# Ledger of designs, part 13: VH-VL binders against Very-long-chain (3R)-3-hydroxyacyl-CoA dehydratase 3 (HACD3)

Target 1, 90 residues: Very-long-chain (3R)-3-hydroxyacyl-CoA dehydratase 3 (HACD3), of Bos taurus (Bovine) (a7yy55r5to94)
Amino acid sequence: VLTPHVYWAQRHHELYLRVELSDVQNPAISITENVLHFKAQGHGAKGDNVYEFHLEFLDLVKPEPVYKLTQRQVNITVQKKESQWWERLT
Short names: E, the ipSAE of ESMFold2; O, the ipSAE of OpenDDE; V2, 0.75 times the mean of E and O plus 0.25 times the DockQ between their complexes.

## First folded at step 5 (VH-VL; framework fv_bepranemab)

Design c2 (from s21 with heavy chain D101E, light chain H98D; at its last look DockQ between E and O 0.80; V2 from the best seeds 0.66)
Fold by OpenDDE, look of step 5:
Structure c2 (fold): chain C 90 residues (1-90), chain A 121 residues (1-121), chain B 112 residues (1-112)
Amino acid sequence: as target 1 above (90 residues)
Amino acid sequence: EVQLQESGPGLVKPSETLSLTCTVSGGSISDYYWAWIRQPPGKGLEWMGYIYTSGSTNYNTAVQSRVTISVDTSKNQFSLKLSSVTAADTAVYYCARGDWEYGGNSYFDYWGQGTMVTVSS
Amino acid sequence: DIVMTQTPLSLSVTPGQPASISCRSSQSLEYSEGKTYLEWYLQKPGQSPQLLIYEVSNRFSGVPDRFSGSGSGTDFTLKISRVEAEDVGVYYCMQGIDLPYTFGQGTKLEIK
């Protein structure tokens, strides 16, 4: 299993993830039991391959992620269940 | 260029439900969130809430118990319902597009022309 | 809720002269990744609000370079280097760091 590098940022009510994977098409992104599941075909550090990761959030999130695809990366936004600042992502 | 247009009745009786629809043209409703913002006559702006295409919503706690925002991707529309209205809900209601990206950037970059809703018996 | 306070609430300016509007937030708007979530909007008479500045100092597309934003933490300023007739309206600052998103009271700009 190949894992892409994931950067993260936040506001009080939202988490933002930047997945370093280019040329992604039709990614599978879901949240179940407070775990973000990501899988996609794209170009990463190991070239053109299938990349995936699973991220269990530090605190409760809403199970409806949204994402944007660019040529260079996948941007994911996750809604926090409660508005608060997180000390860490996981 | 993306355009937003509010539609719905301009007059609502007290205790009834205010219902508005925002029709988006010139672009897809995907990759943005969609907000409702209102402005009472002669007053400032109040954010009411927004919805992502995924259906996730956030509401202003001031109206949370009475507000429902929904999205219809098939019609490229999103809607506002505000129940149990009073005179305090008389305002111009705007729909707006919210942009977002990694790093927390978000703003209302496009707005509808606004629609006046008066609550009166 | 984060309270946004604008000063002044009204401003009368001679065309060609500069204008400055202050916005203060009750909490810092600077957080993750060094981003500061302060925006400026202009509502011209009889029109809808329109985005002018986002993230303190970034002009939205189509916004003249006469407009500039600055500030950090809790203190922010919108400047117009040379006020024109088309700049008349009510200016609002808005914070986007936390819900609910909140606006300042608005600053009405008029021409002398």
Scores: ipSAE 0.729, ipTM 0.933, lowest interface PAE 0.8, mean pLDDT 95
Fold by ESMFold2, look of step 5:
Structure c2 (fold): chain C 90 residues (1-90), chain A 121 residues (1-121), chain B 112 residues (1-112)
Amino acid sequence: as target 1 above (90 residues)
Amino acid sequence: EVQLQESGPGLVKPSETLSLTCTVSGGSISDYYWAWIRQPPGKGLEWMGYIYTSGSTNYNTAVQSRVTISVDTSKNQFSLKLSSVTAADTAVYYCARGDWEYGGNSYFDYWGQGTMVTVSS
Amino acid sequence: DIVMTQTPLSLSVTPGQPASISCRSSQSLEYSEGKTYLEWYLQKPGQSPQLLIYEVSNRFSGVPDRFSGSGSGTDFTLKISRVEAEDVGVYYCMQGIDLPYTFGQGTKLEIK
């Protein structure tokens, strides 16, 4: 399993993730049981490959993340269930 | 060029549900967040809430018990329902669009022309 | 809720002269990744609001360069270097750092 580089940021009501993959194909991005599931083909640190990761959020989030594919990365936005500052992502 | 147009009844009786639709033309409803903002006659602007195309919403707490925003991607539309209306809900209702990126945005770059809704018996 | 306070609420300006509108928030609008969630809108008579400035100082597409925004933290300013007749209307600042998103009360700009 190859994992991509992932960075995050937040506001009180939203979480932002950026996944460092370019030329992304076949993205599968979902939240079940408060766990983000990510799988995609793309160009990352170990070349053209399938990259995958899972992360369990520190606190509850709303379902159905939104994402955008850019040439250099995948941007993901997740809504928090309760508006608050998180000390950690997971 | 993206255009937004509000539609729905201009007169609603007290206690009934206000229902409006925003039709998006000249662009796709995907990849943006979509908002309703209202303006009572002679007064300022009040953000009511927004929706992402995924169906995820956030509402103004002042109205969240009565408001529902939804999206219909097949019609390139999103809608507002506001239940149990009173005279205080009389306003011009605007639909608006915002772009988003990593780190988030909060601005609205395109607005509809607005539609007046009067709550009266 | 974050309260947005505009001053003045009304402004009468001689054509060609500068104008300045202040907006103060009850909490800092600076947050994650160094962004500041402060916008300015103009509502011309009989029209819907239109975006002028986003994220404090970025002019939206088609906005003349006589409009500029500045500020940080809780204090923000919209300046018009040379007011023209088409600039009349009500100016609103808005914050979007926390829910609910809130607008200032508006500043009516008139030509005298």
Scores: ipSAE 0.513, ipTM 0.877, lowest interface PAE 2.1, mean pLDDT 91
ESMFold2 (binder alone), look of step 5: mean pLDDT 90; pTM 0.935
ESMFold2, look of step 6: ipSAE 0.513; ipTM 0.872
ESMFold2 (binder alone), look of step 6: mean pLDDT 90; pTM 0.933
OpenDDE, look of step 6: ipSAE 0.721; ipTM 0.933

Design c3 (from s21 with heavy chain Y50R, light chain H98D; at its last look DockQ between E and O 0.66; V2 from the best seeds 0.00; counts 0 for: pae E 4.7 > 2)
Fold by ESMFold2, look of step 5:
Structure c3 (fold): chain C 90 residues (1-90), chain A 121 residues (1-121), chain B 112 residues (1-112)
Amino acid sequence: as target 1 above (90 residues)
Amino acid sequence: EVQLQESGPGLVKPSETLSLTCTVSGGSISDYYWAWIRQPPGKGLEWMGRIYTSGSTNYNTAVQSRVTISVDTSKNQFSLKLSSVTAADTAVYYCARGDWDYGGNSYFDYWGQGTMVTVSS
Amino acid sequence: DIVMTQTPLSLSVTPGQPASISCRSSQSLEYSEGKTYLEWYLQKPGQSPQLLIYEVSNRFSGVPDRFSGSGSGTDFTLKISRVEAEDVGVYYCMQGIDLPYTFGQGTKLEIK
């Protein structure tokens, strides 16, 4: 089980995560208790493997993330509960 | 080819609720943002809000107290309800598909034909 | 809300002549990593809007080469190198960087 490379960006109302995995299988992506849970099979920096991470957000987010699998990455969008600028992700 | 079609009553009385449905055909409603955009006669465009397939919504602050957007994935439809309407809500109402990428940019690549809704006594 | 201001609001162009439409935003439309969230739409008479240009300068599928977009930061331009009769309609710029998404007031292009 490995940790993938993850990048983030934001707007006032949303957070954007980019998970560097391709050929993703069996994605499990959810938010519970303000923690993003990610697990998937895919091809990452350490080859074909299971990649997993957990991420507790700095402030409150809505529990329903949206995601899209692309050729090279998993794009995740998370809505902030309150529209504001965050100084950091966690 | 994806097609969007608005439907609903063309005449609504003041103080009542405007209710519209957008039916998506030729493609799945999944994995996109779906928007309502209106245009008062002879005027410009106003984005009213959007919904993602999961039910996640964002509304224009100008109407957020009166607007509800919902999605029914089993019918491949999403809807608009606008409560307590006045003459100022008279407009052509468009539904539109918003594609998106990392960073949340959404441009509207498919639009419905628009439906005129008149608010009058 | 980000205010989008178009100039001119109306123009009348002889066929074959160039046209230029300006769009100014009240805030930068540039995002981190160099992406800029500015779109152009055309609404032909009696039709719904259609996408012309996305992310400042990318022509959408089927849009003729005579349309080009440029600009950065808060200042953007749509150019039509040689106006044709089919280009008649109202042009809108839109910002996609912050909610609510907002449109310019429109520029009506007519043939004289």
Scores: ipSAE 0.176, ipTM 0.787, lowest interface PAE 4.7, mean pLDDT 89
Fold by OpenDDE, look of step 5:
Structure c3 (fold): chain C 90 residues (1-90), chain A 121 residues (1-121), chain B 112 residues (1-112)
Amino acid sequence: as target 1 above (90 residues)
Amino acid sequence: EVQLQESGPGLVKPSETLSLTCTVSGGSISDYYWAWIRQPPGKGLEWMGRIYTSGSTNYNTAVQSRVTISVDTSKNQFSLKLSSVTAADTAVYYCARGDWDYGGNSYFDYWGQGTMVTVSS
Amino acid sequence: DIVMTQTPLSLSVTPGQPASISCRSSQSLEYSEGKTYLEWYLQKPGQSPQLLIYEVSNRFSGVPDRFSGSGSGTDFTLKISRVEAEDVGVYYCMQGIDLPYTFGQGTKLEIK
């Protein structure tokens, strides 16, 4: 299993993930039991491959992630159930 | 170029439900969030709420108990319903596109022309 | 809610002269790796609001360079180096760090 590098940022109400994976098409992204599941074919550190990761959030999030694809990355937005600052992602 | 257009009745009776639709053209409603913002006559702007294409919503607590925002991706539209209206809900209602990317923006870059809704018996 | 306070609420400026509008937030808008989520909008008479500045100092596409934004923490300023007739309208600051998004009261700019 190849894991892409994931950066994260936040506002009080949302989490923002940047997945370092280019040329992604039709990624599978879902949240179940407060765990983000990501799987996609793209170009990462190990070349063209299938990359995936699973991330259990520190606190409760809404299970409706949204994403945007760019040439160089996948941006994922996750809404927190409660507005608060997180000390860490997981 | 992306364009937004509000539509719906301009007159609503007290206690009834205000219903508006925003039609987006020139671009997909995916990859953005969509918001409703209103402006009472001669007053400032009030953010009412937003919706992602996932259907996830956030509402201003000031209207949360009465507001519902929905999205129809097949029609490239999103809608606003505001129940139990009073004269205080008389305003110009704007729909707007919200843009955000990782490490980037959080702004409303495109707005509808606005539609005036008057609450009167 | 984060309260946004603008000053002045109105100003009259001679064409060609500079203008300055202040916006203060009740809480710091600096979060998320040092980014500051402060925006400026202009609502020209009879029109919808339009984005001018985002993230304190970034001009939106098509915005003339006579407009500039600055500030940090809770204090922000929009400056117009040389006011033109087309700059007439109501200017709003807005915070985007937390929900609900909140606007300042607006500053009405008129030409003398």
Scores: ipSAE 0.705, ipTM 0.930, lowest interface PAE 0.9, mean pLDDT 95
ESMFold2 (binder alone), look of step 5: mean pLDDT 90; pTM 0.937

Design c4 (from s21 with heavy chain D101T, light chain H98D; at its last look DockQ between E and O 0.80; V2 from the best seeds 0.00; counts 0 for: pae E 2.7 > 2)
Fold by OpenDDE, look of step 5:
Structure c4 (fold): chain C 90 residues (1-90), chain A 121 residues (1-121), chain B 112 residues (1-112)
Amino acid sequence: as target 1 above (90 residues)
Amino acid sequence: EVQLQESGPGLVKPSETLSLTCTVSGGSISDYYWAWIRQPPGKGLEWMGYIYTSGSTNYNTAVQSRVTISVDTSKNQFSLKLSSVTAADTAVYYCARGDWTYGGNSYFDYWGQGTMVTVSS
Amino acid sequence: DIVMTQTPLSLSVTPGQPASISCRSSQSLEYSEGKTYLEWYLQKPGQSPQLLIYEVSNRFSGVPDRFSGSGSGTDFTLKISRVEAEDVGVYYCMQGIDLPYTFGQGTKLEIK
């Protein structure tokens, strides 16, 4: 399993994830049991391939992620159930 | 160019439900969040809530118990319902587009013209 | 809720002179990656609010360069280098870091 690099940022009520995959097509992104599941075809550090990762959040999030695809990356926004600053993502 | 237009009754009786629709044209409703902001006569701006195209919502706690925002991607519209209205809900109601990117913007870059809603018996 | 406090609440300016509006937040508006979610809006008479500045200092598209934003943390300023008649209206700062999004009281700018 190939894993992409994921960066993160936050506001009090939202998490922002940047997945370092270019030219992503048909991403599968979901949240179940407070775990973000990501799988997509794209170009990463290991070239064109299928990349996957699973991320269990530190605190509760809403299970409705939104995402944007760019040529350079996948941007994922996740809403926190409780507005608060997180010391870490996981 | 993206345009937003509010529509709905301009007069609502007390205790009834205020219902407005925002029609988005010139762009997709996807990839943004959509907000309602109101302004009582002669007063400032109050954010009421927003919705993502996924249907996920966030509301101002001041109106949370009475407010419902929904989205209809097939019509490129999103709507506001505010129940149990009183005179305090008399305001110009604006719909607005919110943008977001990774680590980035969350501002209202496009606004509707606003629609005045008066609560009166 | 984050409280946004503007000063002054009203301002009368001679055309061609500068104007300055202050906005203070009850807590820091800084984002984890160094961005700061402070925005300025102008509502001209009889019109909808329009975005002027986002992330403290970025002018929105079409906004004249006589408008500038600055500040950090909890203290922010909107400056107009040379006020024009078309600048009349009510200016609002807004924080976008936490829910609910909150606006300042507004600053009414008039021409002398």
Scores: ipSAE 0.335, ipTM 0.854, lowest interface PAE 1.8, mean pLDDT 92
Fold by ESMFold2, look of step 5:
Structure c4 (fold): chain C 90 residues (1-90), chain A 121 residues (1-121), chain B 112 residues (1-112)
Amino acid sequence: as target 1 above (90 residues)
Amino acid sequence: EVQLQESGPGLVKPSETLSLTCTVSGGSISDYYWAWIRQPPGKGLEWMGYIYTSGSTNYNTAVQSRVTISVDTSKNQFSLKLSSVTAADTAVYYCARGDWTYGGNSYFDYWGQGTMVTVSS
Amino acid sequence: DIVMTQTPLSLSVTPGQPASISCRSSQSLEYSEGKTYLEWYLQKPGQSPQLLIYEVSNRFSGVPDRFSGSGSGTDFTLKISRVEAEDVGVYYCMQGIDLPYTFGQGTKLEIK
C-alpha cells in the first residue's frame, strides 16, 4: 500500500488537508467512525499507482468531507464538530 | 457570467416557515460554497450559514436551531428554510457564492439581487 | 462572536478627495497559513453588496485601483484615493476567520 504525502492546516471550525497526488482518478474519500479514508489512483512520489491512507482525527469531526482536485493535489476540507484550536491532527 | 436569483413568498405569517430558493445560472453549482445572508430594513448584514455542494453545512449559532440550507445539484439550486419566524425575521434575504482553496476562504464574490420577506399576521 | 467595529459610521466627501474607513476586529484575523480573513464590500443604494477587497488588500475583478486595503492583526483600513459619484453607498468589512462570519456596522459614504 502506497501512502501519499499529506499536509494540513486549520481554522477554529475546519481542517484543511492537502494530498500530494496529481492526475487523480477514482477518488474514494469518506469519514466513518471519526476516521478519514482515502483511496485514489494518481501520480505521487512513487509514480502512477494506487495510494491509500487512513487518518484518525484528534477530536470529533462531522462525517461529510468536501474535496477538490487541482493540478498538483487533492484539497480536502473537514468540519470540526466543536470549534476549537487543535494541537495536532491525530 | 454567473448569476444568482432568489425566489419565494414575500409575506410569511408568524410561527410559519420561511422558504426561499436561489437559482444559479451561467455556471455550475459544483465546487463552490453557497450562503444565505440577510439584512433587516435599515440595518446591517447577518450571515446565516453556508452549504458546500456535498451537503456539508455551517450555520450561525443565532439561528442554527431554526435554519436548514440544502442544495439540489440537478436543478442548480440551493435553498433556505427558516422555521418559527417572527417579525424579527423581516429582512432582505440574499444568496451568495464563494470559491474555496486549501486553507479555506470566507468571501462571497457573487450575490443575488435580494428578496424582501415580511413576517406579518 | 468576533465583533467588527467600523469608524466612522458616516462620511461626507467632496468629489475628487480621498476617503479612509477603519475596521477593527475584537480578535486577530491571522490564525492559519498566513491568510488574513478580512473583506470589504460596497452596497450601493438599492443594490446588493458587492465584493471590493478580499484578504485585506486584493482587489476583486473590475474594482478600480483607486480602492486599496491595508492592515494586519486587528486593524484594517479601506482607502479611496479619489472619490467618484458612483462610490456612494455603505461600506462593510467582514471577518471569516471564525463562525459566525460577522460584518461591521457599515460606513455610509455620501458626496458633499
Scores: ipSAE 0.377, ipTM 0.841, lowest interface PAE 2.7, mean pLDDT 90
ESMFold2 (binder alone), look of step 5: mean pLDDT 90; pTM 0.934

## First folded at step 6 (VH-VL; framework fv_bepranemab)

Design d1 (from c2 with heavy chain S106Y; at its last look DockQ between E and O 0.74; V2 from the best seeds 0.52)
Fold by OpenDDE, look of step 6:
Structure d1 (fold): chain C 90 residues (1-90), chain A 121 residues (1-121), chain B 112 residues (1-112)
Amino acid sequence: as target 1 above (90 residues)
Amino acid sequence: EVQLQESGPGLVKPSETLSLTCTVSGGSISDYYWAWIRQPPGKGLEWMGYIYTSGSTNYNTAVQSRVTISVDTSKNQFSLKLSSVTAADTAVYYCARGDWEYGGNYYFDYWGQGTMVTVSS
Amino acid sequence: DIVMTQTPLSLSVTPGQPASISCRSSQSLEYSEGKTYLEWYLQKPGQSPQLLIYEVSNRFSGVPDRFSGSGSGTDFTLKISRVEAEDVGVYYCMQGIDLPYTFGQGTKLEIK
């Protein structure tokens, strides 16, 4: 299983993930039991392949991720259940 | 150019449900947040909530218990329902598009003309 | 909720003269990547609000360069270098760092 690089940022109420995977189409993105599941065909550090990762969040999030695809990356927004600043993502 | 247009009744009785629809034209409803913002007569702006085209919503806690925002991608529309209205809900209601990118940036770049809704007694 | 406080609430300006509007937030509007989510909107008479500035200092498309935004943390300023008649209306700052998104009270700009 290949894992892409994932960068993150936050606001008080949201988490933002930037998945370094280009040319992604129809990714599988879901949140179950406070774990973000990501799987997609794209071009990453190991070339064209299927990339996957699972990320258990530090605190509770809403299970409805939002994402945008660009040629260069996948941007994901996750809603925090409680508005607060996180010291870390996981 | 993207255009938004609010529609719905301009008069609602107290305790009834205010229902508005925003029709989006000139662009896809996909990949954006769609918000409702209201303005009581002579007062400022209040963000009520938004929905992403995937169905994810956030509401202002001040109205959360009474607000429902939904999206109909097949019609390129999104809607607002506000239950149990009172005179305090009399306002011009605007629909707006919110854009975003990694890190946020939820600015509202396109707005409808607004529709006045009066809650009569 | 984050409280946004604008000053002044009204401003009368001679055409061609500069204008300045202050917006203060009850807490910092910066996020982890160093961006600050402060926006300025203008609502012209009888119209809907329109975006002027986002992320403190970025002019939205079509916004004249006489408009500029600045500030950091909790203190922000919108400046109009040379006020024109078309600039009349109510200006609102808005924070986007936390829910609910909140607006300032508005600053009404009029022409002398």
Scores: ipSAE 0.397, ipTM 0.874, lowest interface PAE 1.2, mean pLDDT 93
Fold by ESMFold2, look of step 6:
Structure d1 (fold): chain C 90 residues (1-90), chain A 121 residues (1-121), chain B 112 residues (1-112)
Amino acid sequence: as target 1 above (90 residues)
Amino acid sequence: EVQLQESGPGLVKPSETLSLTCTVSGGSISDYYWAWIRQPPGKGLEWMGYIYTSGSTNYNTAVQSRVTISVDTSKNQFSLKLSSVTAADTAVYYCARGDWEYGGNYYFDYWGQGTMVTVSS
Amino acid sequence: DIVMTQTPLSLSVTPGQPASISCRSSQSLEYSEGKTYLEWYLQKPGQSPQLLIYEVSNRFSGVPDRFSGSGSGTDFTLKISRVEAEDVGVYYCMQGIDLPYTFGQGTKLEIK
């Protein structure tokens, strides 16, 4: 299973993820039991493949992620359940 | 060019639910976030909340117990419901759009004309 | 909540003269990644608000170059280099760094 490069940032109320894949097909992005599940076909660091990862958040998040495909990446916004600064993502 | 238009009753009785719809034309409701902002007569602007097309919402804590914002992508519309209204909820209500990116949302680029809602018995 | 304080609350300007509006926030609007979440809106008489400036100093599409924004941290300024009759209305600053998003109380610009 190939893992894409993932970067993150935050504000007090939201988390932002940047997944470095282009030409994304069939994205499956969901949160269950405080775990983000990501699977997609796309072009990443190891070429055209299926990329997949999961990520358990440090603290509670709301289960409805929102995402947007751009030319070079998938942008994901996740809302924190409580507004707080996190020391780490996971 | 995208256009937003508020619609709904202009008069609501105290304790009832204020219900408004914003119809989006000239563009798709997808890939944006959608907000309700109100302005009491002679006063400033108050952000009430926004919704992403996914259905994810954030509300102003001042109204969060009474407000519901929802989106209907098949009708290219989003809506506001504000329960248990009082005279303090009398205002012009605006719907607004914003784009978002990595790092979040931070401004509203298109606004509706606004609709006056009076809460009176 | 982050409080946004505008000064002056009203100003009267002779056409062709400059105008300056100050906005102060109760907390820094700077995000550690270099963004500053301060916007300016204009509400012309009888109209809804319209975006003028985003991220402190970027003019929105179609906004004349006589409008400029500046500032950092908690202190921000909107300037109009030469006021025209069409610039009348109420100017609002807004912070977008933390919920709830909040506006200043407004600055009414009139022509004298």
Scores: ipSAE 0.497, ipTM 0.863, lowest interface PAE 1.6, mean pLDDT 91
ESMFold2 (binder alone), look of step 6: mean pLDDT 90; pTM 0.934

